# VH-VL binders against Acid phosphatase 1 (APS1), part 31

Target 1, 240 residues: Acid phosphatase 1 (APS1), of Solanum lycopersicum (Tomato) (Lycopersicon esculentum) (p27061)
Amino acid sequence: TENLNSHVFPRPLIIEYPEKQLRDELKCTTWRFVVETNNLSPWKTIPEECADYVKEYMVGPGYKMEIDRVSDEAGEYAKSVDLGDDGRDVWIFDVDETLLSNLPYYSDHRYGLEVFDDVEFDKWVENGTAPALGSSLKLYQEVLKLGFKVFLLTGRSERHRSVTVENLMNAGFHDWHKLILRGSDDHGKTATTYKSERRNAMVEEGFRIVGNSGDQWSDLLGSSMSYRSFKLPNPMYYIL
Key: E = the ipSAE of ESMFold2; O = the ipSAE of OpenDDE; V2 = 0.75 times the mean of E and O plus 0.25 times the DockQ between their complexes.

## First folded at step 22 (VH-VL; framework fv_cixutumumab)

Design y3 (from x3 with heavy chain W54Y, light chain S29R N95D; at its last look DockQ between E and O 0.63; V2 from the best seeds 0.00; counts 0 for: pae E 3.2 > 2)
Fold by ESMFold2, look of step 22:
Structure y3 (fold): chain C 240 residues (1-240), chain A 122 residues (1-122), chain B 108 residues (1-108)
Amino acid sequence: as target 1 above (240 residues)
Amino acid sequence: EVQLVQSGAEVKKPGSSVKVSCKASGGKFSRYAISWVRQAPGQGLEWMGGIIPYFGTANYAQKFQGRVTITADKSTSTAYMELSSLRSEDTAVYYCARVSGWDYGRYPFDYWGKGTTVTVSS
Amino acid sequence: SSELTQDPAVSVALGQTVRITCQGDSLSRYYAKWYQQKPGQAPILVIYGKNNRPSGIPDRFSGSSSGNTASLTITGAQAEDEADYYCNSKDSSDDHVVFGGGTKLTVL
């Protein structure tokens, strides 16, 4: 005979998460993973079906948590390095989506769903008001304190040098050793080629490229690669 | 200050091998590469190969492939070069040198050992 | 093979300027490094990069490059500059590093 325990009732059924909604989340999560592992052909816009996902990632805790983790790992590596005796150990930083955030611009342009408008983006850059990525500023300050030379290597044009310097300083970045922008001789080069050639020149001048922080694989890959590279997330756009 | 202290002179018979040591002090052993360069009497400098202790990766000049082995011991900050099947033309001074980066041809050899004389005679 | 060619000997009068050259195809892409070797001594680095002098090298030593040629210039040559001078650079083949044959500098 059976013993019924009326003190214990079945727990309320948890509302079933719609399977379509779960598949849509996994689709965009897997897309971002493929983006960040450099497994997609060059692309110009984010997938329409992932627009809400990218917005939520960029404005919510996910982006910040990932930036923080990458920057913390880079900081631990930097502290582990015994610098040479000649002051020629370098940490390279990209600028856009590495030190300065263009999220205010992209929030007005659907977080990468709109085809890139270089005229409107240049107007944003010329405003000189991009905020710092906080964890990158922390890393930047740490590598300077440790005794690295800091080189800023950006795909921004030389014509924007003055406003870029002003923006960086107002955002809290000071005392870099070099700021390298794309000159007229760099017209038509991919970012990978441009960045590789400038790193080649650094090596030929006797600099050791110890760390390199960037949001694009074009910042990190190519010739004269750093001893360690630190890829910051950026699913809003892709640069080859 | 950075110093590279090499093992003493060696006299060897043809067909034998020699192992020369190079102990680094005053610097960071794993953050640099070590090259081995020889100089026969009255001759110029000849790169034999090198090692990057951080990776444990050795590289050799084509002329010496198969006869030279370069190793490093990070715990003692010492690099070694072993040359086998010695011939009379291997009589030379063997230098170790620190390379100021991890590419032997792109970075300068900024500190050199005093050299180890190896004489190969029958 | 990326041969580096140096004149085997050059002379300079005391206090005058001399130029030692190193020529090879790889020097269009890679800077030469210059080493001084006195009799019975190990080489020492004197010039790298475009014109970088290590600490302790007199400022009368300078470097330059153009096309496939790298040059070491000694302005106001001193008696103690009498030595053999070697260049090296990246080898584009499997050999990684190539040295020039060396230049014996005589200070008259």
Scores: ipSAE 0.422, ipTM 0.751, lowest interface PAE 3.2, mean pLDDT 91
Fold by OpenDDE, look of step 22:
Structure y3 (fold): chain C 240 residues (1-240), chain A 122 residues (1-122), chain B 108 residues (1-108)
Amino acid sequence: as target 1 above (240 residues)
Amino acid sequence: EVQLVQSGAEVKKPGSSVKVSCKASGGKFSRYAISWVRQAPGQGLEWMGGIIPYFGTANYAQKFQGRVTITADKSTSTAYMELSSLRSEDTAVYYCARVSGWDYGRYPFDYWGKGTTVTVSS
Amino acid sequence: SSELTQDPAVSVALGQTVRITCQGDSLSRYYAKWYQQKPGQAPILVIYGKNNRPSGIPDRFSGSSSGNTASLTITGAQAEDEADYYCNSKDSSDDHVVFGGGTKLTVL
């Protein structure tokens, strides 16, 4: 092993000012980074100038590669865990942009540029045709095979239970331990509060939250946080 | 079947120390926590402390801070509780119990040892 | 511990229903665990969480909570249910463990 000469300084990288297109890309890349690291919160819509960037990211290889990377890491972690003998080790999955992709909907709604329309989104949900995120399905199957109890914790309303179940099953998801949706008592709560309360209940029931996968920080943060959490990318919208 | 086997009864003099062992079998020792609870004759249950063998970290009730040491050996699936500076008031049955999680307060003690009687006589 | 309080003794007629109550500030935030202890034996977990029974615990045992109280209910008390019952929860002061003083249940 050659010793690094401490007296030789590396040459500084000269960064040239990019052309306008590169500048805009840098602005949006920086924005996405800040958003995904939860340094910008809350936000309502994506920046107008980043509409094309977000679209290209979501339908391009970048989104897929990041989803794959996060899921692979989650899978390795899951395999490394020595599960208990009581069947109380839990993996939590969010649904939207975690197990199921709503990209078909957002492709028709400017990928987060438009203000969220509850009515139109409900119509989409009621179609029950959201495709699976492939890497998430793989992870889902892996954690089941390892012996984890799978909890699905979603912000969707209880009124959409049936269609959500059908969609999940059609997309290849099976054998979850429990699917949790928002009930009447959960109305008005932030996602962070709602999901924290549900995780607290799991802990009180004796479950150990070993892994948690979600596309929103509100899926992961709060009380009864998982031993390890996995944040999937989602630059289209932010849920508090 | 999960079992916790504790060491035998002890008779000690005031000022001495006692070390009680608790061997776990039938389960995964590193996945759970171990708590120590004592019960004086005719009295209630009193939590002394616990250990998470996976991390090797022990926690103690304030009453016993500085006088109790809890350790665990993952290779033998055995937890230990050592109590020093014994006094007559320490005469009790000492239980080890498995905690089904790593929060002693939130998770139940789902399996218990049969207890170890420690008598401190003058 | 003064953090969780129980009645020292209660009685119930054979086949009747009895409720043992535990009170403390921590119970407003956390569920109680309940342990049964018979003379000369180690405690046994009977109820935890909202209303969870470990395997082997009869369904006549149930748990409930309200405000800063938790209750263990035995519906149709049997002779073998005569024992000491302890509630347990997270200590509000140090985030560790606190036990109630125990309740001696006599079956008449």
Scores: ipSAE 0.665, ipTM 0.862, lowest interface PAE 0.9, mean pLDDT 94
ESMFold2 (binder alone), look of step 22: mean pLDDT 92; pTM 0.947

Design y4 (from x3 with heavy chain W54Y, light chain K33R; at its last look DockQ between E and O 0.49; V2 from the best seeds 0.00; counts 0 for: pae E 3.3 > 2)
Fold by ESMFold2, look of step 22:
Structure y4 (fold): chain C 240 residues (1-240), chain A 122 residues (1-122), chain B 108 residues (1-108)
Amino acid sequence: as target 1 above (240 residues)
Amino acid sequence: EVQLVQSGAEVKKPGSSVKVSCKASGGKFSRYAISWVRQAPGQGLEWMGGIIPYFGTANYAQKFQGRVTITADKSTSTAYMELSSLRSEDTAVYYCARVSGWDYGRYPFDYWGKGTTVTVSS
Amino acid sequence: SSELTQDPAVSVALGQTVRITCQGDSLSSYYARWYQQKPGQAPILVIYGKNNRPSGIPDRFSGSSSGNTASLTITGAQAEDEADYYCNSKDSSDNHVVFGGGTKLTVL
């Protein structure tokens, strides 16, 4: 014998989080946003308080979803381009964290907490076993099928050409037009300067740089920039 | 085969204007830039300006700023160069040329029209 | 104003090698492009980049650059190479395009 009231008292639908708790819960998310938008440079290691966040992001669905989204957008752009009639439209790819994943190496080096060790990284590179980033391989193949020339522009040393070629081919990458590595004349240059100079040379050789895919702002910024740039996420390290 | 077909010779009086056309065929019009280059009798080549039809963006050499207007019609694959306030020293052959990229100073002019003679006399 | 300097005339004996030079401050940053023009004709592109030849340009044409100077070299010069040769590159004054004054090549 219950009576149904003809009206219901209103209640707030929004629960307000305490300001301190909100900042603590969003700390690493906001740090990654600042990093990926190039507002925090230079830096050498990830914040220790974000180590678990970076690991979970890199090995979980977050990283995969974001690289897939960037690669899909790049693919849609590539399909929209009206290519020229001389075969000189180019798509540039960086290699590390763009085509090949060094996550196996970084999983043994706390996902960016450790200061970069050139010697240990070179040993990893010399194994030639870095896996492909799957959505990047898909984009790579689509760009080739559409008629772009593909240039690979990497900060890896020329002394690692053979193992880099072997790794790329075993990972499923074939038929690039040119693979450009750092030579002896590139010693001491920032990645931004080095990659700018290589892009300048491409333009002077008559190539049009239509798209550029990279995980670092040093891959994308500088002189002779591409018509469109596609930045893949990488919170594990920063390259100037 | 890429061709750039220019309009015919013109005789003009001082103070008037001339508009020269350049129709592209056998290639893609919007994908490339078009430059305009003139050559007075017995003289060298002089860049006047250009247009990137994809963007509709025109650029002009400092010497011609204010007297030259360059336009493009993508539907007819035709670029136009109009030079105003003509003087006798504007007597020249006017060429259009395709630029193989969107930076006129960094890419080659890979195909040229045959030129349009403009004579300025009273 | 023009920032690319070329010698107005150069001669070469038939079958010999000749070098035509183009000099300007912008050439330390940008390669020159080279154009051949015969009397009454439009220019044609012969060299771009460091040493790229368009299709149809004979192998005797080559390009090089050092410092502020670009060079067009013709080895084994032939009678049909007699022409005016122009370089172009960026113009430092308006950041667009400048042509050199041209070099008349005479094949003897």
Scores: ipSAE 0.437, ipTM 0.761, lowest interface PAE 3.3, mean pLDDT 90
Fold by OpenDDE, look of step 22:
Structure y4 (fold): chain C 240 residues (1-240), chain A 122 residues (1-122), chain B 108 residues (1-108)
Amino acid sequence: as target 1 above (240 residues)
Amino acid sequence: EVQLVQSGAEVKKPGSSVKVSCKASGGKFSRYAISWVRQAPGQGLEWMGGIIPYFGTANYAQKFQGRVTITADKSTSTAYMELSSLRSEDTAVYYCARVSGWDYGRYPFDYWGKGTTVTVSS
Amino acid sequence: SSELTQDPAVSVALGQTVRITCQGDSLSSYYARWYQQKPGQAPILVIYGKNNRPSGIPDRFSGSSSGNTASLTITGAQAEDEADYYCNSKDSSDNHVVFGGGTKLTVL
């Protein structure tokens, strides 16, 4: 029997960084932690000094690892649930930065440093070329296989329904039960209010919201919250 | 076919306790919650509390806090309701009901047991 | 806790339409339910949510809501519809419920 207390563990290597870089890294890591835990809200743009940090995070292994971990946990939860026989168990997915990645757009717009441009983003959306988030696609397929009804609830406008559908299908997403976009009556509502109302409508129709995946707290919070919610990271922008 | 089979009628003395069982069949026990509702003679329905077997959490109506205990055994798909310090006012038919979800407030009670008559008399 | 109020008794002629209304501050169409109970029997769910009808429930039963009220409507009342009807909804939280006082429906 080995006694773990008898083992000498090596100390990690200490890498010295320039003082300014270390300071900025700490500031930006702290900032990201605070915004992702919804302790800083709302915010409009990323801090200027965090531009490089956010870029490196989004294109580096950190973002992918966190997406993978959240999706894996969601998958395990989904598998642990005994679904009813009535087909009323629902999993909700957001679209932007949840199923589809807009990173190609934001790579040309300084990863959230710039004030959001509706016109330019609409042009990007209209291209219909957003790639899938791999781990999300895996989770999406898993929950479908398990027998969940999948609802796609996005803040995109109804006028972009066709291009969104095409993009989703081209990215590998199929067989959702319903895709919900913003209609004319939803104009002026916060995302939290809009998505809460849509979830309330699901409950009103007899559905059970078992899981909910989104990159914004406004995807998850409010009325008719899911039994479990999964927050994907997004340090580029915040939607109220 | 979903069925909730409850234990038989009980006659109890004041101050004693009663434990009623509710065995569920024909469905997946862990996917649903169980609620307990009682009805005194000639009176309306009164919610007592419930349990979500999947989470192992129970909730109680304020009126019964500290006097009622609701439990569930997932291995036998059976829920239990124990009411202590019985009084004459506790004389009622006690129903277990399946909730079509994991909370009592959001989803309806779609299946009901036939009820268990509990009589409290001196 | 919030209360749900119902008329204690209503009557309807055979083949006619009757509406039973439930009122309460905590009442929402999202969480509204209606139960039918006949003498000596357990309650049966007849309507829930916006207008959901469980299997086996006749289509003459329907649900509606407005503001802080929910209503059960029986269009073309039958003799077998004579029963007590209870409304039900969430209370202060998703893990608490409240029942109305019940409405005794007599079919004439």
Scores: ipSAE 0.594, ipTM 0.820, lowest interface PAE 1.1, mean pLDDT 93
ESMFold2 (binder alone), look of step 22: mean pLDDT 91; pTM 0.942

Design y5 (from x3 with heavy chain G56D, light chain S29K; at its last look DockQ between E and O 0.62; V2 from the best seeds 0.00; counts 0 for: pae E 3.6 > 2)
Fold by OpenDDE, look of step 22:
Structure y5 (fold): chain C 240 residues (1-240), chain A 122 residues (1-122), chain B 108 residues (1-108)
Amino acid sequence: as target 1 above (240 residues)
Amino acid sequence: EVQLVQSGAEVKKPGSSVKVSCKASGGKFSRYAISWVRQAPGQGLEWMGGIIPWFDTANYAQKFQGRVTITADKSTSTAYMELSSLRSEDTAVYYCARVSGWDYGRYPFDYWGKGTTVTVSS
Amino acid sequence: SSELTQDPAVSVALGQTVRITCQGDSLSKYYAKWYQQKPGQAPILVIYGKNNRPSGIPDRFSGSSSGNTASLTITGAQAEDEADYYCNSKDSSDNHVVFGGGTKLTVL
């Protein structure tokens, strides 16, 4: 191995730009970047000045394009994996803003500008009418076809199992190996802790977590992390 | 059907080395790990180490570190365990086993070879 | 170094239930794997995870855990179940593998 002397290479010049007022679009684009890269955590609501930006992003081509890009990359990765012969290779999906879209709900609640309302959201969940994210459904079908076992790991409560199952099936999702929801013992745990524990259990059961798709960092980070994780965008809310 | 076929019995002198082979068939060799476990006469199972062929990385139990070398040939789906500076206490049956994951401690040994008897005597 | 402890020997009457227990600090964090070994044969995996049986293992074999203990239970012991049973888990100290000392099961 060639040992290069770091002192031989010049360091880049740091150019300081004068302070100027930035437009809200730039402010919000920057904000979205730092939250999606997990450099701003936690946060409760979107910035007030970014309400229109987030709305336009969520209903516009940007969100769809990013979802498509992430899903396509995940699909290519899935195809590249040489699965074992024991049927123990697993792909994990979150549900909310990963397989099912709650955008209809958030369209009535200012796309994350409002403080989260558990009661109203539960009402929405209980309707069981959340639409599928198209690219995620495609990926879901692809990984099943390849021979992955699919685990659905969601922060939803066990009391909503039936309606969640119904919603998923109606949205086109089938043949998951296991759907995991929060039980009574999971109350009070952070999403990171809860999902880490569930992944740990999978590993101890003999499963290999090969892929993991989620819209929150709490879906992906912690213990028993996937061989490769895929972060879907979600600038509307942050779950610790 | 997954099978692990080990090399034949060995008789060695103290101070010499022994190299045992373990050929895997019926499965995907690179997706799993191989562990080596020995059992002295009338004694329990003792983990020696393992290898992950995919990464070509081996791990050893502290007791055997510096004296054991574990290798793998992906082209032939064969793992090897070489033990040097043999002692009478090394007399045992040596097993190779497939680990159903890349964490030796968290994943089960789901398939085992039939064992290789190594006898160390003057 | 983590250690797993087992009773060296237990006995069970034909058709009765027996529990073999393994104890160790690592078992508070990790599930145990159980291996059956008959004389002159290689070990066979019988239980892993919370309570998983590999294909070919009879349903009379089951696994459980509590605190820093793991247990293998044979409900309705058969003559062919006479063997040595080893528990196995992750060594919490060095992240390697640890075996229990083994339990010799005699079927009467």
Scores: ipSAE 0.583, ipTM 0.837, lowest interface PAE 1.0, mean pLDDT 93
Fold by ESMFold2, look of step 22:
Structure y5 (fold): chain C 240 residues (1-240), chain A 122 residues (1-122), chain B 108 residues (1-108)
Amino acid sequence: as target 1 above (240 residues)
Amino acid sequence: EVQLVQSGAEVKKPGSSVKVSCKASGGKFSRYAISWVRQAPGQGLEWMGGIIPWFDTANYAQKFQGRVTITADKSTSTAYMELSSLRSEDTAVYYCARVSGWDYGRYPFDYWGKGTTVTVSS
Amino acid sequence: SSELTQDPAVSVALGQTVRITCQGDSLSKYYAKWYQQKPGQAPILVIYGKNNRPSGIPDRFSGSSSGNTASLTITGAQAEDEADYYCNSKDSSDNHVVFGGGTKLTVL
């Protein structure tokens, strides 16, 4: 089998070309950029070739450093605001991937490679064990201390109110002014429509929406947008 | 407690200008918008324009474009409304009012000055 | 002409209930704000939002909305409620502010 002396060594090794290597290294970074800038909507799963990239981003320092930076910027903005004297300045937070992390669930589902399974996700939610995103908890506490009212505006169903409250409290979140979940009248609405309608109601009741923190563009876009919006990264899933 | 203190009554000749001041006390000036509203004798309320001191951004009702200038001085917590080319029909009470947000039409005017009477006569 | 329409005058017997209306296309999207003005005085805010009353406004004042119509209701009218009442909201023509023409309430 190796009786051919000309074929063992010194044949050159396979060398990867610089341009191909650079393109491969940038492919998944570029994909995440277009995802986070809302240039790829709608989408259902991460690209198979980026599965390892997303995992390393989510469990390594990349995700943490980015959520920390977004929350730090939001905190600096919040401190810069000269609040009104009527107690009607509001900071809105989304819940999933904004205050509570579903990373334990997604680590069992290939970090977004699997098509979303709402039945299995509901089982995870019903455990009430999602951990806090630490820098979001710090921001949450800071905006309360500064005198903002805090409204939690989530796409979770009203049927999950009790477990959501328990999860939030166990994760360290207390003293929100409102927790708004989807009711029966909100079934079938996009998140953009649902959240816009709830923000419209806030403004018409005399609240000023000063800051809004969310991981999805559907949390931030639409009508009655906040004075300033803060987009947390989330390459694992997209909500319309 | 929030209070808006306006400058005193003025008697003006046709063709001249008037500048009315509105000083906020007991509240936060830069954070809120200020609207200017006038009321001619026996007539209703008419929005003239307003300013958002935080952004130094003034907006005017179409009827008053070109004749009204609204400014604010954050250091003295004072807004000003200047109306030029006065006519007898500009005789009115001029109110300033605080708007509880930065959209004059979506938020209430929660505090009002007592008004400044401007009389235009020969 | 104003985009918001109010009846010029209404009357109510002492202790009875009266409704003052404000109608305009903008009111399907934006709630009316209601102001009371007594002779020789500045207006004061009495109702905003669906039915929000500022501090110091008696609970006999309430607000409601349906379609393009907003209403200010005074239940158990008192002599001191005799005043002019104005609504305001967004002005659809320049995206700022429009006032209704005002309603003079007479308490009999």
Scores: ipSAE 0.419, ipTM 0.762, lowest interface PAE 3.6, mean pLDDT 90
ESMFold2 (binder alone), look of step 22: mean pLDDT 92; pTM 0.948

